# Designs tried in a protein design chat: VHH binders against q9zpq3. Part 27

Target 1, 317 residues: q9zpq3
Amino acid sequence: MVTLIVATTADPASINPAAALLAMPGWTAGPILPPDIKSFSNKQTRVIQHDRSIVKEDDLDLRWEEATGEVVDEVIFLSRHTAVSNRPALTVHPIGVLHLKDGESPPQGGKPGWAALPSTRIGPWFRLLKKMAEAHGLVPEFEITLEATHHGPITNKPTMFLEIGSTEEYWKRQDAAQVMALLMWEGLGLGGSEEVGKWKSETGKRKVLLGIGGGHYAPRHMDIALKDDIWVGHLLSGYSLPMEDPTQTKTTPGENYIGGNWRQSIKAAFEATKASFPGGEILAHLDHKSFKGWQKKAITEFLAEESINVGKPNDFT
Short names: E, the ipSAE of ESMFold2; O, the ipSAE of ESMFold2 at other seeds; V2, 0.75 times the mean of E and O plus 0.25 times the DockQ between their complexes.

## First folded at step 11 (VHH; framework vhh_surovatamig_d1)

Design i3 (at its last look DockQ between E and O 0.89; V2 from the best seeds 0.70)
Fold by ESMFold2 at other seeds, look of step 11:
Structure i3 (fold): chain B 317 residues (1-317), chain A 123 residues (1-123)
Amino acid sequence: as target 1 above (317 residues)
Amino acid sequence: EVQLVESGGGLVQPGGSLRLSCAASGFTFSSYEMSWVRQAPGKGLEWVAVIYSGGSETDYVDSVKGRFTISRDNAKKSLYLQMNSLRAEDTAVYYCARMTEDWDSGYYGMDVRGQGTLVTVSS
């Protein structure tokens, strides 16, 4: 039962946090995976270093299991973050490719209509990262944020990305890399403290955020994710909810007739979130201002039809 | 600040070839995955090809596999698309794009900034 941390050797926002983590006590060289992937072990944690594009290396969890016989519990990817704004950021996010239909080619990895199992650590580690970044003087220079669900690679176990952005100057920042390494060290309990963010289904009262709508950095859903003890599943921005405007098509609107892939996107994200949080109380949180009236009505009716509970901010307590 | 300038388009007979170029400035070119996207008359954007920042990995939409080759020259901050065996359905304005993670902008993180270059394939 291991945690697999994946670093890309050519990416300073990936290899530098991995190197900072490996400089801490307790690491032992592990096997070389085909074709040439180095690995390192510390307790339940395995770090691998590969030299290919991170979104194209599918099934690393299964490949680890085939090569070593060890069952993988979760996968954590270390990566750079890029943004049009070029603003500095430290980010946490789930992965999936929900905007594409079957048969379309996904230029950023993954597969059409798929949402990975989200790591249960996304919420707790986002909050821990924010506290660590503040304590180490990275705020306000770096924005500490979630990202909406996007891109691949394909994984089979709970997955998240940890990223440093958003330009080469910031990808190379050693203080940011050290904070990411500290996050992993403390979050995985490698220094002897209790680990952070492991799901335990001892109570059905545990609230899990499913974000619906808004932009890539999920500002409305961030308000919820900052609350104590809130777990975070998938976060569907507007780009993951393609809805066909009925006034721009020859199709006549009817009961739940709104075209586009938005129903399948919500269903896939809900099912993956549910699978990662057995016994959890999943609450869909809508970014109401990101929807026109006809969109909001359609989404709300679909959520009711699928028995997906809607949460208002006060329901996340 | 970020600039992407496409060139090399033109009128070509079916079966012909063209080489498109994209000159990049205002960002660290070698650090970004780069794509070509195209827009046929009256249609939306279609992703065509991507080349990853290391230059050794590429991917293509099925309709152009085996006919188009994406490449980059990081020293010249340039992206290229070699288009062979052109067909009428390849007629479009072609844009280069840098890939970013904040998908609210552009076509799913494909940051299109230039005027594009028109490719017309006609008998």
Scores: ipSAE 0.651, ipTM 0.852, lowest interface PAE 1.8, mean pLDDT 90
Fold by ESMFold2, look of step 11:
Structure i3 (fold): chain B 317 residues (1-317), chain A 123 residues (1-123)
Amino acid sequence: as target 1 above (317 residues)
Amino acid sequence: EVQLVESGGGLVQPGGSLRLSCAASGFTFSSYEMSWVRQAPGKGLEWVAVIYSGGSETDYVDSVKGRFTISRDNAKKSLYLQMNSLRAEDTAVYYCARMTEDWDSGYYGMDVRGQGTLVTVSS
């Protein structure tokens, strides 16, 4: 099993956590990937450092395999978080670009209508990050949160982003970088402890959260993600679920069809989540307050049509 | 306070050129991806181009590829859009946008704040 950690020298919120991790014991220089990407190895873990935008370097998992012959099993990106609020944050999230239709160009990388395979570690590492941030005095200054599925780059293996936000002052915070490095160190078991977040359908809980609705920071789904042993897949905010208001479809009065690509978004996110969690029980959790009655009815009917199970908070046990 | 001030719009004939500018303040300009978005009469916002923080990576909506060039000057905290071979369908108010990752705000992470600059392409 090979874990590829990706950092960019263009971003202090990316390169500083990588550097903090590389300062820990056991790293050796690895091969140079084309065009000129440095790498480092420690046990099952490979760190690469490129110098471009983190969301524009596509297919690094396949490019690693092409250059080395070694198959990558998961990808972890280290990046900055930006927000209009400028509030400090440490975040974990899956990636995808679900709101765009075929033929549209995604401004933040990825490809239209696509959900990457989510890392199985999203839930467990979110909980571990929260505990570590608290233990290291970063809370309440930094908010520790999930983010809904968004942006690229394109990947082919289970993927997550780890981010430090949300301004230059905080991207450069070395204490935050150290906590991210500690998260990776302990989460991957590099210091000899048992790793965290490896999918095991044969033992423990097998419930997997598929979040539907809500805002970018997934507040209703966060309550579930904080529960012990709950796995987290994709989190579809309202912006990933474009739905056309039927009162605005005057050219088709009386039809029950709800336009927009929300069905495709749910299907793509469900299939990617299912693929990352073989044998898992995927439960769609709806943020009911984020939907008007006609939206909720349409989504609920579609989930039933597709045999996608709905979970209430108490079903995540 | 984040400010984005667009300028350089005007009336041009089809086939003409314009260069739009955006003056930025209130944030570390060099750390953010920046975009141009436009709003044609009676239409919603449309993303036009993005330039990444280092200035070397760009992307464009298909309808403007080969005709428009986005650029930035991080020392001057300025964003530019060179618009060549203008067509009637390029008529719109053009806005400068700071890119952020919390997509609840703005237009899918494109934080539009200025009044925009009107580009009119007319015979």
Scores: ipSAE 0.683, ipTM 0.869, lowest interface PAE 1.6, mean pLDDT 91
ESMFold2 (binder alone), look of step 11: mean pLDDT 80; pTM 0.805
ESMFold2, look of step 12: ipSAE 0.622; ipTM 0.844
ESMFold2 (binder alone), look of step 12: mean pLDDT 80; pTM 0.811
ESMFold2 at other seeds, look of step 12: ipSAE 0.646; ipTM 0.847

Design i4 (at its last look DockQ between E and O 0.92; V2 from the best seeds 0.71)
Fold by ESMFold2 at other seeds, look of step 11:
Structure i4 (fold): chain B 317 residues (1-317), chain A 124 residues (1-124)
Amino acid sequence: as target 1 above (317 residues)
Amino acid sequence: EVQLVESGGGLVQPGGSLRLSCAASGFTFSSYEMSWVRQAPGKGLEWVAVIYSGGSETDYVDSVKGRFTISRDNAKKSLYLQMNSLRAEDTAVYYCARMSEDYDSSGYYGMDVRGQGTLVTVSS
């Protein structure tokens, strides 16, 4: 039962929350991983600090196991968030590179058409982060938001990113770093309280959000994620659902086929979500305003063909 | 205002070399991963190379590996692409791109292209 927290030493939005967490009680030095990666241990939690690009350091979960003999059960990355708007944000998101076709090179890490297993903590920790940020006076200066599934690195266990954005001024903010450290401290139960966001499939099925459509910050799906006890899997923005317009297609006359990688994206995200939530009730929630009629029809029919249940807001109880 | 200004394009024979430059302003250059992207005549944008913010890690599309070298000078806020062993299929307008995680606002899947580009023509 090991939680691996990954920080990069050159990124203040990564190393500062890690340092704040390590300043809390109970940490001891762990092994040095090849080449010279420092590690620290506290109960079930392991923190590693490396100096390379966070999106290119693949398979850190397996590399931990190879070096230590301990099986990693989940991975949490601490990173900066960059945005064209430069608006301050604290974010939580799953990872994957669903828009790329086989054979394309992913400059943001990961691999084409792949969705990582989403951390089960995404929904619960998003809600906890929002509460903590409000209590610590970071709102409204920082927007507290989910992000749609994007980028790497490659992982093999449930994964999420926790980020501070969106410029150097805000990446360095110590009050934001302290809130992220508190989130991890409380969320992992390191101070003795009950941890937050651990999946338990002992009784009844639980509702798990699979977001279909919308923009990068998933505003319609956030309405669902803010509800009590809702779990969050993958969130597929429009950029993860490339659909070829049938009126603009070069398809031979008489052929009715909507091209693009959207089917594969939905399947990959659904299967990864299902794998992270054994016994969970996965409900696809469509951002209906983000789709033209032909897109919504195609997606709805595909979901039915694949026996993927659609959830309206009231179905998330 | 974020600005990216490409230069260094021109006409070159197959097998020749060319060095592209990108001058950046209006943001903390050293904190961003930077890419070169290109658009061949009549084609869409293609990612060519990325250099990560630390400057020591790079990645390339397979078709240019071993021939192109991306580099950066954070003090000069400049990005470079050294293009060797040029081929006809490298003919394109080359753009400098700032990487952004807000994919909605950075059109080409997180590659924020803002400049006019610089034309590279590889022909006899």
Scores: ipSAE 0.651, ipTM 0.854, lowest interface PAE 1.8, mean pLDDT 90
Fold by ESMFold2, look of step 11:
Structure i4 (fold): chain B 317 residues (1-317), chain A 124 residues (1-124)
Amino acid sequence: as target 1 above (317 residues)
Amino acid sequence: EVQLVESGGGLVQPGGSLRLSCAASGFTFSSYEMSWVRQAPGKGLEWVAVIYSGGSETDYVDSVKGRFTISRDNAKKSLYLQMNSLRAEDTAVYYCARMSEDYDSSGYYGMDVRGQGTLVTVSS
């Protein structure tokens, strides 16, 4: 089984980390993925470099298997991060398009109501990235952060995005690219050291964070993700939890239905997280400040209804 | 300062055509996916089309496929929407949007709308 690292040639925040990784020992030319996507191999790691929009390149894991016969174990995308604030950042995040309903078109890839299997490496690599960025003098200039679950492409295996942001001058930063390459090198054990972030449910801490609420950069959930040995699944910001205000909706008396796609979003994110962490203890952590009382009540009742455990910060030991 | 300035709207009869333009400044235009979004009177924003940063990949909402063409000129930092076979349902203010992953700070799920828009009215 292989780890598939995906880079795009036109994105300096993608191709530069890939080039830095490929400059390290052990890479050889690999097979060509149709139509003309070149690849490189090192142990069980495969790097592909293509020239198309990464969020529209669906099913690269299955396409790799079709072309090569090798089963993909996980997918790691290298990409630029764009932000209205333009602040420099190094980011890690799962993918999914939970804010859209059936029939809506997702301009940033994926499909409505879908959450990919989250990579088990998200938490451990976020912590490792923070340490490496600090050691290499990128902090405090770059914020080292998680992002809430968003966008595509569609994948079938555990997936994460690693990103450099947030403007061209920072996308091009070679020191940031080298830290991302070092993260992948050490995290995948390519130099011979123990890899980081492989799920092993029978040993160690089994606590898996499912983030509920908060903003795009998940500040409350990052505090938990920084704790030793905490695993990270999906992170649902407020935009992934559309809830219709019951005072503005005419509902049947005696029925406490809160409209919007929020139940489906939580369910999809939970099931994908559960699938990536067999035997794990999934704890839903609510960013309480992001919810009005009626929203928090509805969410906590739904979590109980689905037998999804709630975790307060101290439950992540 | 990031600026997006839309133009090219007007009054047109059903079946007619218009070409919208968006002049961009204050950011590296060629590095961003760009979209057109529209807002019909009394309605929310609706995404219409996206063009990816390389300029060759596009996508459209189903209601405009085959009638609208999004394009960009990275050297001129300009985004375009060619609208053909216009229908009354296309009546809206059209906005140019820069795509951004920071959904909190964008005006519509990562569609950063900053301009005043350009009004398209399709009426007999």
Scores: ipSAE 0.616, ipTM 0.835, lowest interface PAE 1.9, mean pLDDT 90
ESMFold2 (binder alone), look of step 11: mean pLDDT 79; pTM 0.798

Design i5 (at its last look DockQ between E and O 0.86; V2 from the best seeds 0.69)
Fold by ESMFold2 at other seeds, look of step 11:
Structure i5 (fold): chain B 317 residues (1-317), chain A 123 residues (1-123)
Amino acid sequence: as target 1 above (317 residues)
Amino acid sequence: EVQLVESGGGLVQPGGSLRLSCAASGFTFSSYEMSWVRQAPGKGLEWVAVIYYSGSETDYVDSVKGRFTISRDNAKKSLYLQMNSLRAEDTAVYYCARMSEDYDSGYYGMDVRGQGTLVTVSS
């Protein structure tokens, strides 16, 4: 299993955690990839460092395979987190561009209507990060949180982002960078311990959260993700579920079709989640308060039509 | 406090050129992707162009490709939009936007804060 960790050299929230990880034992220089991307190897892990925008460098998994002959099995991006609030945060999230339809251009990378394969490590590493941040005195200063599915780049293998936010003062925080490096070190088992978050479909809990609704920081879904042994797939905030208000759209009698891209968004996120968790029990968890009655009815009917099971909080145990 | 101040709009004839500027303050400008967003009369917001924080990568909505060029000067904390071969359909108020991951605010992570600058293309 090859894990590709991607850092960008101009982003302190990216390069500093990468440097902290590379300072640990066992790293050797790897190939320089076209055009001029440095790499490093340690057991199953490959770190690359490039100097472009993190959302513009598509297909790094395939490009690694073409340059080296090694098949990449997952991708982890190290990045800054930006927010209007400027609140300090350490975050974990899947990627995708579900608010756009065909023909629309994605200013934050990716491609319209696409959800990447989510990393199976999102839930387990979110919980591990929370424990590590607490143990290292970063809480309550930093919020430790998931983010809803958003942005690119384009990837072809299970993917997640690990982020430090939300201003330059906090992006540069070396103690936060060290905690992210420890997360990767322990999570990938590089020091000899058992790795964290590898999917095991034959034993243990197989329940996988698919978040439907809510805001960017997934508040209702966070309660589920904090439960022991729960896996996390895509998290669709309201912005990823464009629904046309039927009172603003004339519909003929007997045609109760709710327009907007929300069906495609749910289906793309479900299929990507299913592909990352073969044999998993995917449960859609609805943030009911984030929907008007007509939206909730439409979503619930669509989930049933697609045979996507709905889960209440107690179903995740 | 984050501030974005657009300028450089005006009346131009079809086929003409105009250069918009955006002065930024209250944040580390060089650390953010920046966009131009426009609003034509009676219509919603439309993303126009983005420049990534590395400064070398850009992207554009199809309707302006080859005619508009986004650029930035990190030392001056300024964002620019060079608009060439202007058409009547480019008539809009143009806004500078800081990109963020907080898609709940702004226009899908495009944090529009300024007054905008009006571009009118007419004979």
Scores: ipSAE 0.648, ipTM 0.858, lowest interface PAE 1.7, mean pLDDT 91
Fold by ESMFold2, look of step 11:
Structure i5 (fold): chain B 317 residues (1-317), chain A 123 residues (1-123)
Amino acid sequence: as target 1 above (317 residues)
Amino acid sequence: EVQLVESGGGLVQPGGSLRLSCAASGFTFSSYEMSWVRQAPGKGLEWVAVIYYSGSETDYVDSVKGRFTISRDNAKKSLYLQMNSLRAEDTAVYYCARMSEDYDSGYYGMDVRGQGTLVTVSS
């Protein structure tokens, strides 16, 4: 089974970390992905480099298997991060498109109402990245953070994005690219060390964070993700939880229905997280300050209805 | 300071055409994906089309596929929307937007800043 690392040549935040990784020992020419995309192999890791938009390159895992006969275990995308704030950042996140209803077309890839299988490495690699960034003098200049679940492409295997942001000056930073390459080198065990973030540890903590609410950079969930041995699944910001204000609708007496896509969003994210963490204890952590009382009540009742356990910060020990 | 200025709207009969323009400033235009977003009378915002920063990859909402063409000129820092075969339901204020992965900002990461340009298609 192989780990597929995907980079684009037009994106310095993508190609530079890939090039830094490929400069490390052990790489050889790998299989060619149709139509003419070169790859590089090192143990169980495959790097591909191409010039297409990464968010539109659907089903790369299945296409790799068809072209090469190698089964893909997971997909890691290397990308730039863009933000209105323009703040420098190194980020890790799962993907999915949960804010759109059936029939809508997603401008950043994926498909409506879908959440990819989250990489099990998101939590462990976020913590490792923070440690490496600190050791290499990138903190506090770069913020080291998770991002909430967003965008595509469509994938079928556990997936995460590793990003450098948030402006052209920082996308091009070679020291950041080197830290991302070191993260992948150490995290995948390519130098002979034990890899980081593979699920199936029968000892230790098996608690998996499902983030509910908050902003894009998940500040309340970040406190939990920084704890030792906590696993991270999907992180649903407020934008992934469309809820219709009941004061703006005519509700019948006795009815407690709250409209919007929020139920489907939670269910999709929970099921994808569950699928990536067989036997794991999934705990939904609510960013309470991001919800009005009616939203919090609706979400809490839905979680109970679906048998999704709620975790307080201290439950993640 | 990011600025986006839309122009080219007007009154047109069904089946007609219009070309919208968006002048961008205050950022490295060639480094960003750009979108058109519209707001019909009494309705919310609707994404219409996106063009990736390479300029060759695009995507559209299903209702405009085959009729609208998004394009960009990075040298002029300009975004365009060619609208053909216009229908009454295309009546809206059209905005251009810079794409961002920080979905807390704008309309799901579509940073709308201009006044828009009104397109009216009379039935």
Scores: ipSAE 0.615, ipTM 0.832, lowest interface PAE 1.9, mean pLDDT 89
ESMFold2 (binder alone), look of step 11: mean pLDDT 80; pTM 0.809

Design i6 (at its last look DockQ between E and O 0.91; V2 from the best seeds 0.00; counts 0 for: pae O 2.1 > 2)
Fold by ESMFold2, look of step 11:
Structure i6 (fold): chain B 317 residues (1-317), chain A 123 residues (1-123)
Amino acid sequence: as target 1 above (317 residues)
Amino acid sequence: EVQLVESGGGLVQPGGSLRLSCAASGFTFSNYEMSWVRQAPGKGLEWVAVIYSGGSETDYVDSVKGRFTISRDNAKKSLYLQMNSLRAEDTAVYYCARMSEDYDSGYYGMDVRGQGTLVTVSS
């Protein structure tokens, strides 16, 4: 069972952390994946390097299995982060494309209406990254943050993205690359210490955050994710919860009066989170200030209908 | 400051062709994925096509696949959309957009800043 780390050779925010990791002890050359993707091996970890857009390289987990016979446990992507603000950031996030209708081609990869299995390491590694960034003098210059679920590629195993942003100057920062490499080194236990963030279903009462609402950087959900022992699944911003205002929809005959893809988005994110955390206690945490009353009512009624428990901040203690 | 200036729109009959252009400035054009987005009369924004920063990978909304071709010239900081076999449903204002991974800042990460260029497909 292996962890697949994916880097893009043309992206300094991707290849530089990968190179920093590969400079640490224990790496050997691995197999070449079709068409010509180099790989490196260290214990349970495999690093691959390709020269295509990372969000379009679908099924790398299955392609690794086909080429090598090794089963992939999880996929970690190294990528740039871009933001209109251009603020420096180090980020962690799950992937999925929940705002598009079936049959549409997503501009940032993935597939419409889909949420990948979230990596179980998102919460623990977010907390570890924050500590490491502080210890290495990157804070307050870099903001250390989660991102809401977005984009592809298509994966079949638990997945997360680790990103450096938000402009070319910061994508190239070697101190940031080194911190990301140290995160992976420690988080995967490659130096001999215990790895961080592996899920083990021991009691079935382990709390997993499912974020509902808020903006892209999930500030209300980050408050929860900073608590000890909290696991993080999908984080659905407002853009992943398209809801049609019922006062502006002249009613067609009969049925549900709150249109949009929001039900399907919540269900897909919940089911993917549940699959990544067998026996976990999934708690939907709503960013209440991001919703009008009619939206909040519809969402809470749907959560109850689907037997998805709501968690308030104090329920995560 | 990021600037995007669209041109090349006009009136065309069904089955006709047009080529749209977008001149970009104020950022390192070659570092960014770029998209075309359109807004039909009385409708919301719709993503049309994306070209990734390397220039060889593209994607399209299903309704234009096989008819439209997105391309870029990184040296000229320009984005293009060749539109063939135009239909009445393609009538819209077309905008170019710089892609961003923080989806709050535009239309699902598509940063639309220009006035657009109007394409009208009418008999």
Scores: ipSAE 0.627, ipTM 0.840, lowest interface PAE 1.9, mean pLDDT 90
Fold by ESMFold2 at other seeds, look of step 11:
Structure i6 (fold): chain B 317 residues (1-317), chain A 123 residues (1-123)
Amino acid sequence: as target 1 above (317 residues)
Amino acid sequence: EVQLVESGGGLVQPGGSLRLSCAASGFTFSNYEMSWVRQAPGKGLEWVAVIYSGGSETDYVDSVKGRFTISRDNAKKSLYLQMNSLRAEDTAVYYCARMSEDYDSGYYGMDVRGQGTLVTVSS
């Protein structure tokens, strides 16, 4: 059971944290992944440095298994974060392409209508990253935040992205790269401490956040994710929930049908979250301000139809 | 400030060719994936092609695959779209866009900010 960490050589926000991690004790040369990708091993962790764009990283988990015989348990991508605001950030997020229908082409990797299995570490590592960034003097300069589910590549095992943003000056920051390396070092237990963010099937419910609505940085869902012992699955922003306004479409007034692929988006995200958190209590948390009344009504009725429980903030305790 | 200036549009018969250009400034061009996006009359935006920062990897919407070629010159901070075998349905204003992970911005993270260049394909 291995953890696969993926870096790209042209991205300083990717290669620098990987290099910082590899400078810590215990790394040895690992197998060669075709066509000529070197790897490094430390306990159950494998680091590869790929020279292709993120969209060429499809199925790295399966490709590792085929080349080595080792079963991949999870995939962690190291990447830059880009934003029009250019604000410095350290981010954690799941992946998926939920805004597109079958037959539409995704310009940023993945496949339409798909949500990857979310890493169980997203919530716990977000909280750990925040603590480490504070301890190393990166706050308040860097925002420490989740991102809503977006983009690819295609993966088959639990996946998350760890990112440094949002401009070249900050992508290259070595202190940020060190904090990301420490996150991985501690989070994976490579120094001998207990790892962070493993899901264990046990009696008693553990609550898993499924975020519905809001903007890309999920501010209302982040308030929930900062609570102790809360796990994080997919986070569906408004852009992942295309809903056709019935007053702007050629539909019969008063009809219950609301067009767009929002139902499929919620279903895909819920099923992927459920698969990553066996026995978990999944609670959909709605960002109510991001929805008009007709949208909120449609979403809550669909959630009830699918037996997806809704959680208010106080239900996450 | 980020600036993107499109050019090269015009009137062309079906089956003809055009080459679009985009001049970029105000950012380190080679650090960003770039895209072409188009807007047909009365329609919304549709992405057309993307090229990744290294310049060797591209992708296209199915309707233009095999007919259009996206390319970039990082030294000139320029993005190009070679359009061959043009069809009437390719009639649109074409914009270049800088890609962003912040999907709240632009068209799902495709930052469209130029005036565009009009391509009209008509007999």
Scores: ipSAE 0.590, ipTM 0.828, lowest interface PAE 2.1, mean pLDDT 90
ESMFold2 (binder alone), look of step 11: mean pLDDT 81; pTM 0.814

